VH-VL binders against Ras guanine nucleotide exchange factor D (gefD). Designs and how they scored, part 19

Target 1, 231 residues: Ras guanine nucleotide exchange factor D (gefD), of Dictyostelium discoideum (Social amoeba) (q8is19r433to663)
Amino acid sequence: GSNIIAQQITIIDNEMLMAIPPSQFLHKSFSKESKSPQFHDMVSKFNEWARWTSSEILSKEKLVERVVTLSFFIDLAKSCVELGNYNAANAIVGGLNHSSISRLKLTWERLSTKVTQDYDRLLSLFDLSMNYKNYRDEIKSTKAKIIPYLGLFPKDLIAIEEGNDNFTNNNLINTEKFRLLYQTIKKIQSYQQPLFTFKTSEPIKQYLKNISNGLSEEKDFHSISHKLEPR
Below, E stands for the ipSAE of ESMFold2; O stands for the ipSAE of ESMFold2 at other seeds; V2 stands for 0.75 times the mean of E and O plus 0.25 times the DockQ between their complexes.

## First folded at step 6 (VH-VL; framework fv_ontamalimab)

Design n01 (from m01 with light chain S96D; at its last look DockQ between E and O 0.86; V2 from the best seeds 0.69)
Fold by ESMFold2 at other seeds, look of step 6:
Structure n01 (fold): chain C 231 residues (1-231), chain A 118 residues (1-118), chain B 112 residues (1-112)
Amino acid sequence: as target 1 above (231 residues)
Amino acid sequence: QVQLVQSGAEVKKPGASVKVSCKASGYTFTRYGINWVRQAPGQGLEWMGWISAYSGNTNYAQKVQGRVTMTADTSTSTAYMDLRSLRSDDTAVYYCARDLWKYGMDVWGQGTTVTVSS
Amino acid sequence: DIVMTQTPLSLSVTPGQPASISCKSSQSLFHTDGKTYLYWYLQKPGQPPQLLIYEVSNRFSGVPDRFSGSGSGTDFTLKISRVEAEDVGIYYCMQDIQLPYTFGQGTKVEIK
């Protein structure tokens, strides 16, 4: 089921995470693709996971097939969380939360109660309130290997850079600023560990690596959604 | 660290209502839902319902549907179960339990004894 | 509703000896997500229930390794390899694959 697909997604995400040199997080290098190509590869894949989720659901003209597909992606996001892949899980939840998906009332009302509760739990985990407090608490409490949501590191690093001067009022080096930057980089490095517990399925991995081929563009989601459920 | 502390015992007459509170501490209240489970004297466990502390969404057991309202107050980290039109077979210990997602109900309150007698 | 049937309903066990509790569900607890939603709880005298096993066979944090769960589909077993005095209480299996969530009748474990 969805746990096998989640394993392959996690292999792909971890390969990209491990490929990011720390220099791409320094001096706001992540703001320029030319200075942070590996970081941007992973951001691009995050957006592909989200777009894949929405596009697959919208591709199902028959209501029964659309309900099965919606249920599958909720289960997939849950499986990603259980494997410690919060990055892909958040991407999939983002695709599920897209306005063109959330409006599909006929599809959503057909979900089993179990899947509906699982979706509520996923929304609570990735809620943005209080600086992603639920998510941050989740990753602090876990002892297993994690692939964190990549998008929070630039946010945290920008806040440190812009909220702290390089020098104190006494014209001395602000060591607290550089300690905060170092701690954030060290945290990223702590997540950059190999996966040894999953078997690679090369056909599935190839499919997932080439997922953008044949997907609908996000600009088209609204019109497709209205054709499927006009109300 | 993680605790659910419930309100004290209640004695009610048939037809009355009872509101049991469940105060959470040691974790972010909106992160997990709350189940309510009751246990009649000498009997096993009976699930009554679930509430999301995130969304306020609820699911109720059919036996109590229409008589129960579950709420969550995020400002006080407290869940409530309001059971109305009490009957003698509602006499039970009522537990709240944290819904720890895939792990099940990991932390339970101490229980609230509700006695319904004339 | 999914009916959960436990056997036996009562056990008297000599300290240090094994115990085994069966739980059978009226429907498969295997979900389309690839997981099986079967749990075991212990209610010690005068206490609320506590989680022992989730997803058939996984011990919850802090649960001694003398507790083990097994099974699939509709047939499940909880084993205690060496019963200790602190293990006295009522054991419940539970499913949350669908509403309403349901428990077995309970198995009371006592020391001889």
Scores: ipSAE 0.598, ipTM 0.818, lowest interface PAE 2.0, mean pLDDT 90
Fold by ESMFold2, look of step 6:
Structure n01 (fold): chain C 231 residues (1-231), chain A 118 residues (1-118), chain B 112 residues (1-112)
Amino acid sequence: as target 1 above (231 residues)
Amino acid sequence: QVQLVQSGAEVKKPGASVKVSCKASGYTFTRYGINWVRQAPGQGLEWMGWISAYSGNTNYAQKVQGRVTMTADTSTSTAYMDLRSLRSDDTAVYYCARDLWKYGMDVWGQGTTVTVSS
Amino acid sequence: DIVMTQTPLSLSVTPGQPASISCKSSQSLFHTDGKTYLYWYLQKPGQPPQLLIYEVSNRFSGVPDRFSGSGSGTDFTLKISRVEAEDVGIYYCMQDIQLPYTFGQGTKVEIK
């Protein structure tokens, strides 16, 4: 079921997280793929999780199959959150929230009320308002090993770099700026811990690593969506 | 500390309406939904519905569907339950409870006694 | 609707002795996501309910380890290894595998 798939996704995401050297977050290295290849591998996989979600739902021509698939991905995102994999959960929620998916009214109306409730909870968690306040409160209160949403670290690091000078007006080192940068890097490193709790399923893991092969292109999502539900 | 504080007791006639408030504090109100649960005198617990403080989406128990409206005001961190066309068997203590997702209902309001009598 | 049936409806127990409460659901609470959606609540005299156990067997934060939950499918048990005066109240099982959420009838636990 969805818990087994979530575990394999989490293994894959954690392997990528562990592979990112801290240097790829220094000096805005993450803005250049040649300077941050492991960071960009994980960003690329995040986008693959999102595209996989949307593409699988859109691939189901029959309404009944589409409802089952939509329900599966909501359960999968929920399972990822429960395993502490907020990165993959947010990616899947992004795929579910894609305009080509959210417009599928016939499909959404056939979900059970429990699954609809679960989706609302996921949207609440990953809501962008107040600088991702709900998400940030969630990870701050959690003591367990997590895989955070990777995309917020560059945002935070850029804000620190651009909001602070390296030197004060008195030509002294701005120690507050460098303290903020250091704390953010240390926070990233605190998440780079081994994952020992899940058994690997190599067939499932290999399937998930190669998901992009054969998926519909995002440029086609709108057209497919309108053919499925023309209204 | 996380706290849900409800409005005071109400006495109503059959056919009237009641609106119970539930003010949240100590957490980000939009993060978690609110369940409403009632308890008739000497009886067990009955779930009435759920509202998302994030979206305002609701799910109602069939028994009260059509007579209940649940709302959430994010500017005041307050959830409301409006029960209309009251009957004597609506006499109960009404609780709001925070929906802590996989953990269940972790924090409950103190309860609001609603008495419906002719 | 899923019917939740508790037995016994009332327990009178000597302080320090164990107590056991059964909860049976009219259909399986095991979901295809791999979880079992069974919860236990305690309502102490004059208080609102409080969460004890989530997902069959996990104690919620601050719940003493004398409380334990077990079971699967449709059959569940709450055990109190040594009942104390503060454990007096009405215990409810609840399912949230589907809406509407439903509670058992309650089991009143008293001290002899």
Scores: ipSAE 0.659, ipTM 0.848, lowest interface PAE 1.8, mean pLDDT 90
ESMFold2 (binder alone), look of step 6: mean pLDDT 94; pTM 0.955

Design n02 (from m01 with heavy chain G33Y; at its last look DockQ between E and O 0.76; V2 from the best seeds 0.00; counts 0 for: pae E 3.6 > 2)
Fold by ESMFold2 at other seeds, look of step 6:
Structure n02 (fold): chain C 231 residues (1-231), chain A 118 residues (1-118), chain B 112 residues (1-112)
Amino acid sequence: as target 1 above (231 residues)
Amino acid sequence: QVQLVQSGAEVKKPGASVKVSCKASGYTFTRYYINWVRQAPGQGLEWMGWISAYSGNTNYAQKVQGRVTMTADTSTSTAYMDLRSLRSDDTAVYYCARDLWKYGMDVWGQGTTVTVSS
Amino acid sequence: DIVMTQTPLSLSVTPGQPASISCKSSQSLFHTDGKTYLYWYLQKPGQPPQLLIYEVSNRFSGVPDRFSGSGSGTDFTLKISRVEAEDVGIYYCMQSIQLPYTFGQGTKVEIK
């Protein structure tokens, strides 16, 4: 079920999160893969979670099977949120929100009321409005171990780097800038905690590590989507 | 800290309408659905419907379908339940309750007594 | 509509003794997502309902460990290992697997 898969995804994401040294967040190093390989591994996997979601739904030629698969991924994103894995949950929601998926009206209208309600709640959580206000409020109020949405850290760090000079008007080092950077890095490090609750399933984990094998490429999604639901 | 505060008691005549408010505080309003549940004197709990504070989507119990409208105002974090064409059997305490996946209806308002009599 | 049937409808319990409330649904509350959408609420005198147990067996925050839920499919039980004065009120089971959400008729728990 979706809870077991969500647990293995969370193990994978947490391993990648723990592997990122703080230096990869400094000096805009995250903009260059050669300067931030562990950061980019996690970004790549985020995109892979999203592609996996879209590709699996598009692989179901029969409407009934496509509805079941769509429902499963909504339940999976929900399970990830419940486990505190907001990174994978956001990736899955991104895959569900892909234009090739969102256009599948026959599939979406067949969802149960419960699953439709769950998707509505997921969209609310990851809504872009007011600098991800809903997401940031959720993370602030949560005291349990989480895996945060990785993509917000570069956004915050760029804002600090671009919005502050290295030197003050007095030609002294701008200590406020470096305090802000330090606080952000400490926040990232506070999430870099081991998981003690989840049992690893090596067969499932290996499958999830290699999910790109046999998935349709994103460039093909629109063509496949139109064949499935031509209107 | 998390709180739902409802509007005060109402006395109405048959055929009138009532609009009950439910003001949310201490949490992110758009993250939760708001359910409305009523309790007639000496009776159990009856679910009336819900509204998404995010999308505005609603679902109403068949018994009140056509007579109820639920709305949410995100700018004031307030949900409303408007019940029209009141009958004496609409006399009840009306509760709002927030609703999220894992916990269901975890926080309830204090209740609003609506009395319908001629 | 899924009918939720509670037994007994009334309990008088000697302080410190256990209590048990049964809830039966007319249809399975087990969903293909692996969850069972059965909840328990307590309505103390003069108060709104409060959540006790979510998803069959999980205690909500602040609920004492003397409350436990169990069951599967259509048959569910709420147990109070030692009834205390603060536990008096009406207990409701509720399902949210499908609309409309429905409650049991309630079980009134009193101290002898």
Scores: ipSAE 0.533, ipTM 0.806, lowest interface PAE 2.3, mean pLDDT 90
Fold by ESMFold2, look of step 6:
Structure n02 (fold): chain C 231 residues (1-231), chain A 118 residues (1-118), chain B 112 residues (1-112)
Amino acid sequence: as target 1 above (231 residues)
Amino acid sequence: QVQLVQSGAEVKKPGASVKVSCKASGYTFTRYYINWVRQAPGQGLEWMGWISAYSGNTNYAQKVQGRVTMTADTSTSTAYMDLRSLRSDDTAVYYCARDLWKYGMDVWGQGTTVTVSS
Amino acid sequence: DIVMTQTPLSLSVTPGQPASISCKSSQSLFHTDGKTYLYWYLQKPGQPPQLLIYEVSNRFSGVPDRFSGSGSGTDFTLKISRVEAEDVGIYYCMQSIQLPYTFGQGTKVEIK
């Protein structure tokens, strides 16, 4: 079921989160892979979760199987949210929202009302409106272990750096800017906690770590999608 | 505090319409669904439908399908339920309730009494 | 439509004594996502309903631990280990596994 797979995804994402030293967020180091290899490993895996989602749905030539697979990934994203893994949940939602998937009208219309309702809630959670207000409100109210959406931290750090001068009008160091940067990094560190809640399934974990093998390339998604459901 | 505040009591004649408002505060309105549930005098609870405050998508109970319209105004954080072609058996207290994904209907409005009498 | 049947419809209980309410659904409330969509609500006199129990057995925030829910499939039970004066009202079970959402008839709990 989707809960077991969500648990293994969460173990994998947390291992990557724990491996990122705070130096990779300093001096915009995240902009260069050579200066932030662990950060980029997690970003790469995020993109793999998204590609996996799209590729699996597109691999189902029969409509019934495609509907079951679409439903499974919606349930999987929901399970990730319930476990506090917002990073993987957002990746899966990104794969579901890919133009090659969202156009599959025959597939989408066959979802149950419950699954359709769940997807609507996931879209709301990760909506970019008002600087990700829904997502930020969600994680602020959550007291359990969180794996946050990693891609939002570079956005916040860049905003602090570009919105604040390094020196005051009197040529003194702007300590408020550096306090804001430090607070953001401390918040990232607060999420870097060990995960002891779930039992590891080594076969599932290894499969998920190697998921890129055999996935369709994103450049092929559009043509596959049109073959499955012509306009 | 999370709160749903509904519009005041209404007295209507058969064949008229009523529009009940439900103003949300203390949470992000677009994050959750709003359900509408009614309760006839001395009776149990009857679900009427829900609306997504995010997408505007709705689903209505069959008994009121065709007579009800549910809307959400995100600029005022207010949900509305418009019930048309009123009958005497529509006399009830109408509640709105926030549908919190994890918990179900966790916060309810105070209720709006609608009386339909000739 | 899923029919929800509560028994008893009325309870008179001595303060400090236990109470038990049964709810039976006309079909399973277990969903393929691994959850069972059964909820309990209390409507105190003159008030809107308030959530007590979600997903069969989980107490909502601020609900005393004398309330407990149990059951599976089609058979569910709400228990109050020691009834207090503030527990007076009408208790409803509700399913949300499919539309329309449906409630039981209600069980009125009174103090003797």
Scores: ipSAE 0.422, ipTM 0.776, lowest interface PAE 3.6, mean pLDDT 89
ESMFold2 (binder alone), look of step 6: mean pLDDT 94; pTM 0.957

Design n04 (from k39 with heavy chain K55S; at its last look DockQ between E and O 0.88; V2 from the best seeds 0.74)
Fold by ESMFold2 at other seeds, look of step 6:
Order: C-alpha cells, then sequence, then structure tokens
Structure n04 (fold): chain C 231 residues (1-231), chain A 118 residues (1-118), chain B 112 residues (1-112)
C-alpha cells in the first residue's frame, strides 16, 4: 500500500537529510559535488524518485495496469505530503507531470474523480508561481516533522550571497548578509531531526534504495509513451 | 485569519438565475479548492459541487448538473456559483466552504439565502 | 450516490451526560488508497457548519477532546463524553470517499 511505501521513502530521505553537514550549504559549496557529496546524494535520489515514477507507469503495456500504477503514484505523493515529506512528494509529482506521462489521455481519463482531484491538489501545492508561494505557506504548518523540498535552498542561498556584499559602503562587515545566511542554515538544521514514527521494512527499503537499476532512460520516455498511446 | 465572505441575500423568480460570490482571504487562494453546499429551509446539507481554484476544474452533483456553473477568479480571490433555471425547491441557504484536502471543509462562508418564489 | 443514514434524528440530553450518534453508509467508505473519508460537522443555531472530526476518528484543530469518532466500513459513531450547552445544534456525518459528497440527514442535539 502507498502508506507503507511513503513511510520507507521518508526514512530514506530523512537519513540523507540528516547526513548533510552545514558546511555544504556555505560558500555555494552545493554547486560542486566534491564539496557537497551528501547534498548531491539527496538531489540524486530526488531525481531517482521522479524517474522511477515515470518509468514504472511507462513499463505497463496494458491500459488497466497503467491506470492502477498512475493512481498508485498519485496516492503515494499524497501519502508523502500527509507524512510531511515534501521532497519526495515534489519529486513524484515531477515524474507524473513529465510530458511523456501527461500525454497519456487514455490512462488519465480512466482515473477516478477523487484521484484526479488529488492530482490537481498536488499540482497546486508545488506550483512555481510567486516563488513557490503555496509550498512555502504549506511548510509553515504545525506538522511535527517536515522533510522540505531540498532544491529550494540553493536558490535561496544564492540569492542571499549574490544580493549582498560581504562589506558595507563604509567597509564594515555586512552583518545583515551573515544574519540572513545564518537564519537560512538554522532553518535547514531545524528540519534535521530524527524520525521515530515508522518501522523500517528492510525488503522495501532495499528495493527503494536500488530503484535506479533497470529503469528506462529518460531519453526513451517519449518513444515508449507514443508506443503505448499513439495519437 | 482565514475567511470566506459571501454575497448578500437574493430573491428570485422561477426561471431566473443567481450568482453567489465567495471572497477568500488569509490564505493562498489557489492552494485549496472550494465546495458549495446548500441547505433548504428546515432541511439538511446538500453538496452541490467543487471547483479547483488552481485549474478551474469542476465536479457537480448530478441533481444540479447542467444548471450550475462554478468559477474562480484568482485576481480577486473570489469563487462564484451561478445557478440557472431556478425552481422553488432551489430556495436555500448556499454556503461556500474551503476544501482543506484530506482534513475536510474547515472554513465555511456565512451563507447566502436565495429565495425563489413565484 | 452513497446514502448516509443517521440515528437518532433528534436527541435530548441532560447536561453533563454522554451522547452518541450513529451514521451508516449504503456502501463501504474505504477508498482504494486505504483511507476512510468519513467526517462529522456541527451546525450550531444560526451558524454555518463547523468541522469536528476528519477521517473517522481524528479531531480537527480546536475541537475539545470530549468529541470522539469511531467506526469502520459502513458503521460510524460520534460520541460526546459530556454534553455542554455549547454543543447544541445539528450534527451531520459526511462521506468524501467518492463524488458526489453526501451528508446524513442530521441529528439535532438539545439540552433537557
Amino acid sequence: as target 1 above (231 residues)
Amino acid sequence: QVQLVQSGAEVKKPGASVKVSCKASGYSFTRYGINWVRQAPGQGLEWMGWISTYSGNTNYAQKVQGRVTMTADTSTSTAYMDLRSLRSDDTAVYYCARDLWYYGMDVWGQGTTVTVSS
Amino acid sequence: DIVMTQTPLSLSVTPGQPASISCKSSQSLVHSDGNTYLYWYLQKPGQPPQLLIYKVSNRFSGVPDRFSGSGSGTDFTLKISRVEAEDVGIYYCMQATQFPYTFGQGTKVEIK
């Protein structure tokens, strides 16, 4: 069921989040993998969640199985949101929103109204408008544990670094810049908390850690998609 | 503070139409959809439909399908419910309610009384 | 459409005593995602409805712990452990497992 899978995804994402030292967010270190290996491990897994989503749907040659798989991933993203794992939820939504998936009219029209409505709600949550306004408002919620969308922190940190000099007009240290950086790093650290809620399922966890093996390459998604549902 | 504020009471003749507004404040309007629920005098609650304030997608109860149009204006953070070909049994208080996803309808408007009389 | 049937339709209770409201659905409310989308609302006199319980048994924010929901499948119950004057009104169950969303007929709770 999607709740069990979402729990294991959240365990995996949280382990990666807790492993990122604060130094990897300083001095734009996240721009170089050699300076930010743990950060990039989590980014890589985010991309794996997205590719896994698309690849699994495209692997289902029979329409009925494809509809079930599409429904499962929408439910999975919703379960991740309910657990506070916005990182994995956004990755899965990215995979669902991929052009090779969104074009599958026969598959999408067979979804129940409730699942279609849930997808609409997921799209609204992760909408890019106004600097991710809906997402940023969402994570201010009172949920006890949040795994934030990791990809947003480099954008925020770059904006602070590029928008502020280290020294003021009077050649004094620009304390406002360093206050902003410190507050952002402390925010990241506030999410780095242990996860005690869920029991690990080792078979499921190992499957999820190794999902990149055997997945279709993104370069092939368009071709597979047109084979499944020619226009 | 999250609020939904509806337009005022309306008196209509059978065959006319009514358009009820529901202005949202205190949250991102496109984040959550809007349900419309009505209550005839002395009766229970009846769900009429749902609109996504993000996409504009709608789902209507079959009883009002073909007579109702729900819209959302993101520039004014306002949802609308337009009910046409009014009948006397459309006399009711019409509520808008925020769709807080799996939590349910958490915030309701104050209600708009629509009276249809010949 | 899923029919929601509440019993009783009216309930008079002595202040401080418990109250129990039953809600039965014409078919299972268990969705394919494993959740049961059964909700309870209270409509106090002259007010719009307010959310009490979501997904069978979860109290919404700000709802006193004297309210509890239970049940599964097609049979659900709302309990008020000690009825207070502010609890007077009409209680509705609602399902959101599938469209259209449907409400029970309502249960009017009064103080004796």
Scores: ipSAE 0.677, ipTM 0.856, lowest interface PAE 1.5, mean pLDDT 90
Fold by ESMFold2, look of step 8:
Structure n04 (fold): chain C 231 residues (1-231), chain A 118 residues (1-118), chain B 112 residues (1-112)
Amino acid sequence: as target 1 above (231 residues)
Amino acid sequence: QVQLVQSGAEVKKPGASVKVSCKASGYSFTRYGINWVRQAPGQGLEWMGWISTYSGNTNYAQKVQGRVTMTADTSTSTAYMDLRSLRSDDTAVYYCARDLWYYGMDVWGQGTTVTVSS
Amino acid sequence: DIVMTQTPLSLSVTPGQPASISCKSSQSLVHSDGNTYLYWYLQKPGQPPQLLIYKVSNRFSGVPDRFSGSGSGTDFTLKISRVEAEDVGIYYCMQATQFPYTFGQGTKVEIK
């Protein structure tokens, strides 16, 4: 079921998170792959989770199978949230929100009420409004081990770097800027902890690690989507 | 602290309408939906419906379909349940409860007594 | 609709003794995601319901460890290892596996 797949995704994501040295978040190093290879590995995998989601749904020519697959990915994103893997959950939601998927009206109409409600709850969690307020509130209030959405840390760090001078208007060191940077780095490090109580399934883990093999290219998504549901 | 505070008791005649309010505080109102549950005197709990405070989407129990409208006002963090064409068997305490997703209904309002009598 | 049947409908318990409440559903509560969405609520006299157990066996935050849930499929049990005066009230099981959400008829627990 979706719970075992979510556990393996979380193992993979946590291994990548644990591998990122703090230096890759300093001095905007994350803007250059050569200076932040482990950070970019995790970003690349985030995009793979999203593309996998869209590609699998689009691969189902029969409506019944497409509905089952759509339901599976909504359940998978929910399972990731329940395990504290907000990074993969957001990636999967991104794949579900792709224009080639969201337009599949016949498929979406066939979802059960419960799955439709779960998707609504996922959208509310990852809503962009108020600088991701719902997501940020969720992360702040949770006490368990989590894997956060990685993409927000570069945005926060860039905002601190570009919104604050290194020196005050009196040419003194701007200690508030450096305090803000330090707090963000410490927060990232606080998430870099080993997982608790997950068993590795090596066959599933290897499949998930090599998931880009065989996926449809994104440039083809709209064409495939229109062949499946022309309206 | 998370709280749901409901409007006061109401006495109505058959055929009238009632609108119960549920004011949320202590959390992001759009993050979690609201369930409405009623309890007739001396009876068990009956689920009436659910509203997404994010999208405004609703799902209603069949027994009240067509007579109920659930709404949410994000600017005031308040959910509403409007029940029309009241009958004597609508006499109940009406609760709003926060939908904490897979955890269940974790916070309940204090209840609003609605009495329908001639 | 999924019918939820509780037994017994009332229960008188000597303080400090265990109590057990059964809940049976008219169909399996196992959802396609692998979870079983079976919940237990307690409604104390004059109060709204409060959440005790979520997803069969998980105690909600602040619920004493004398409460435990178990079961699978269609058969579920709530146990109180040592009933205390504050535990009196009506206990409801509820399913949220599918629409519409449904409650059992309730089990009234009293101290004798």
Scores: ipSAE 0.703, ipTM 0.871, lowest interface PAE 1.4, mean pLDDT 91
ESMFold2, look of step 6: ipSAE 0.686; ipTM 0.864
ESMFold2 (binder alone), look of step 6: mean pLDDT 95; pTM 0.962
ESMFold2 (binder alone), look of step 8: mean pLDDT 95; pTM 0.961
ESMFold2 at other seeds, look of step 8: ipSAE 0.673; ipTM 0.859

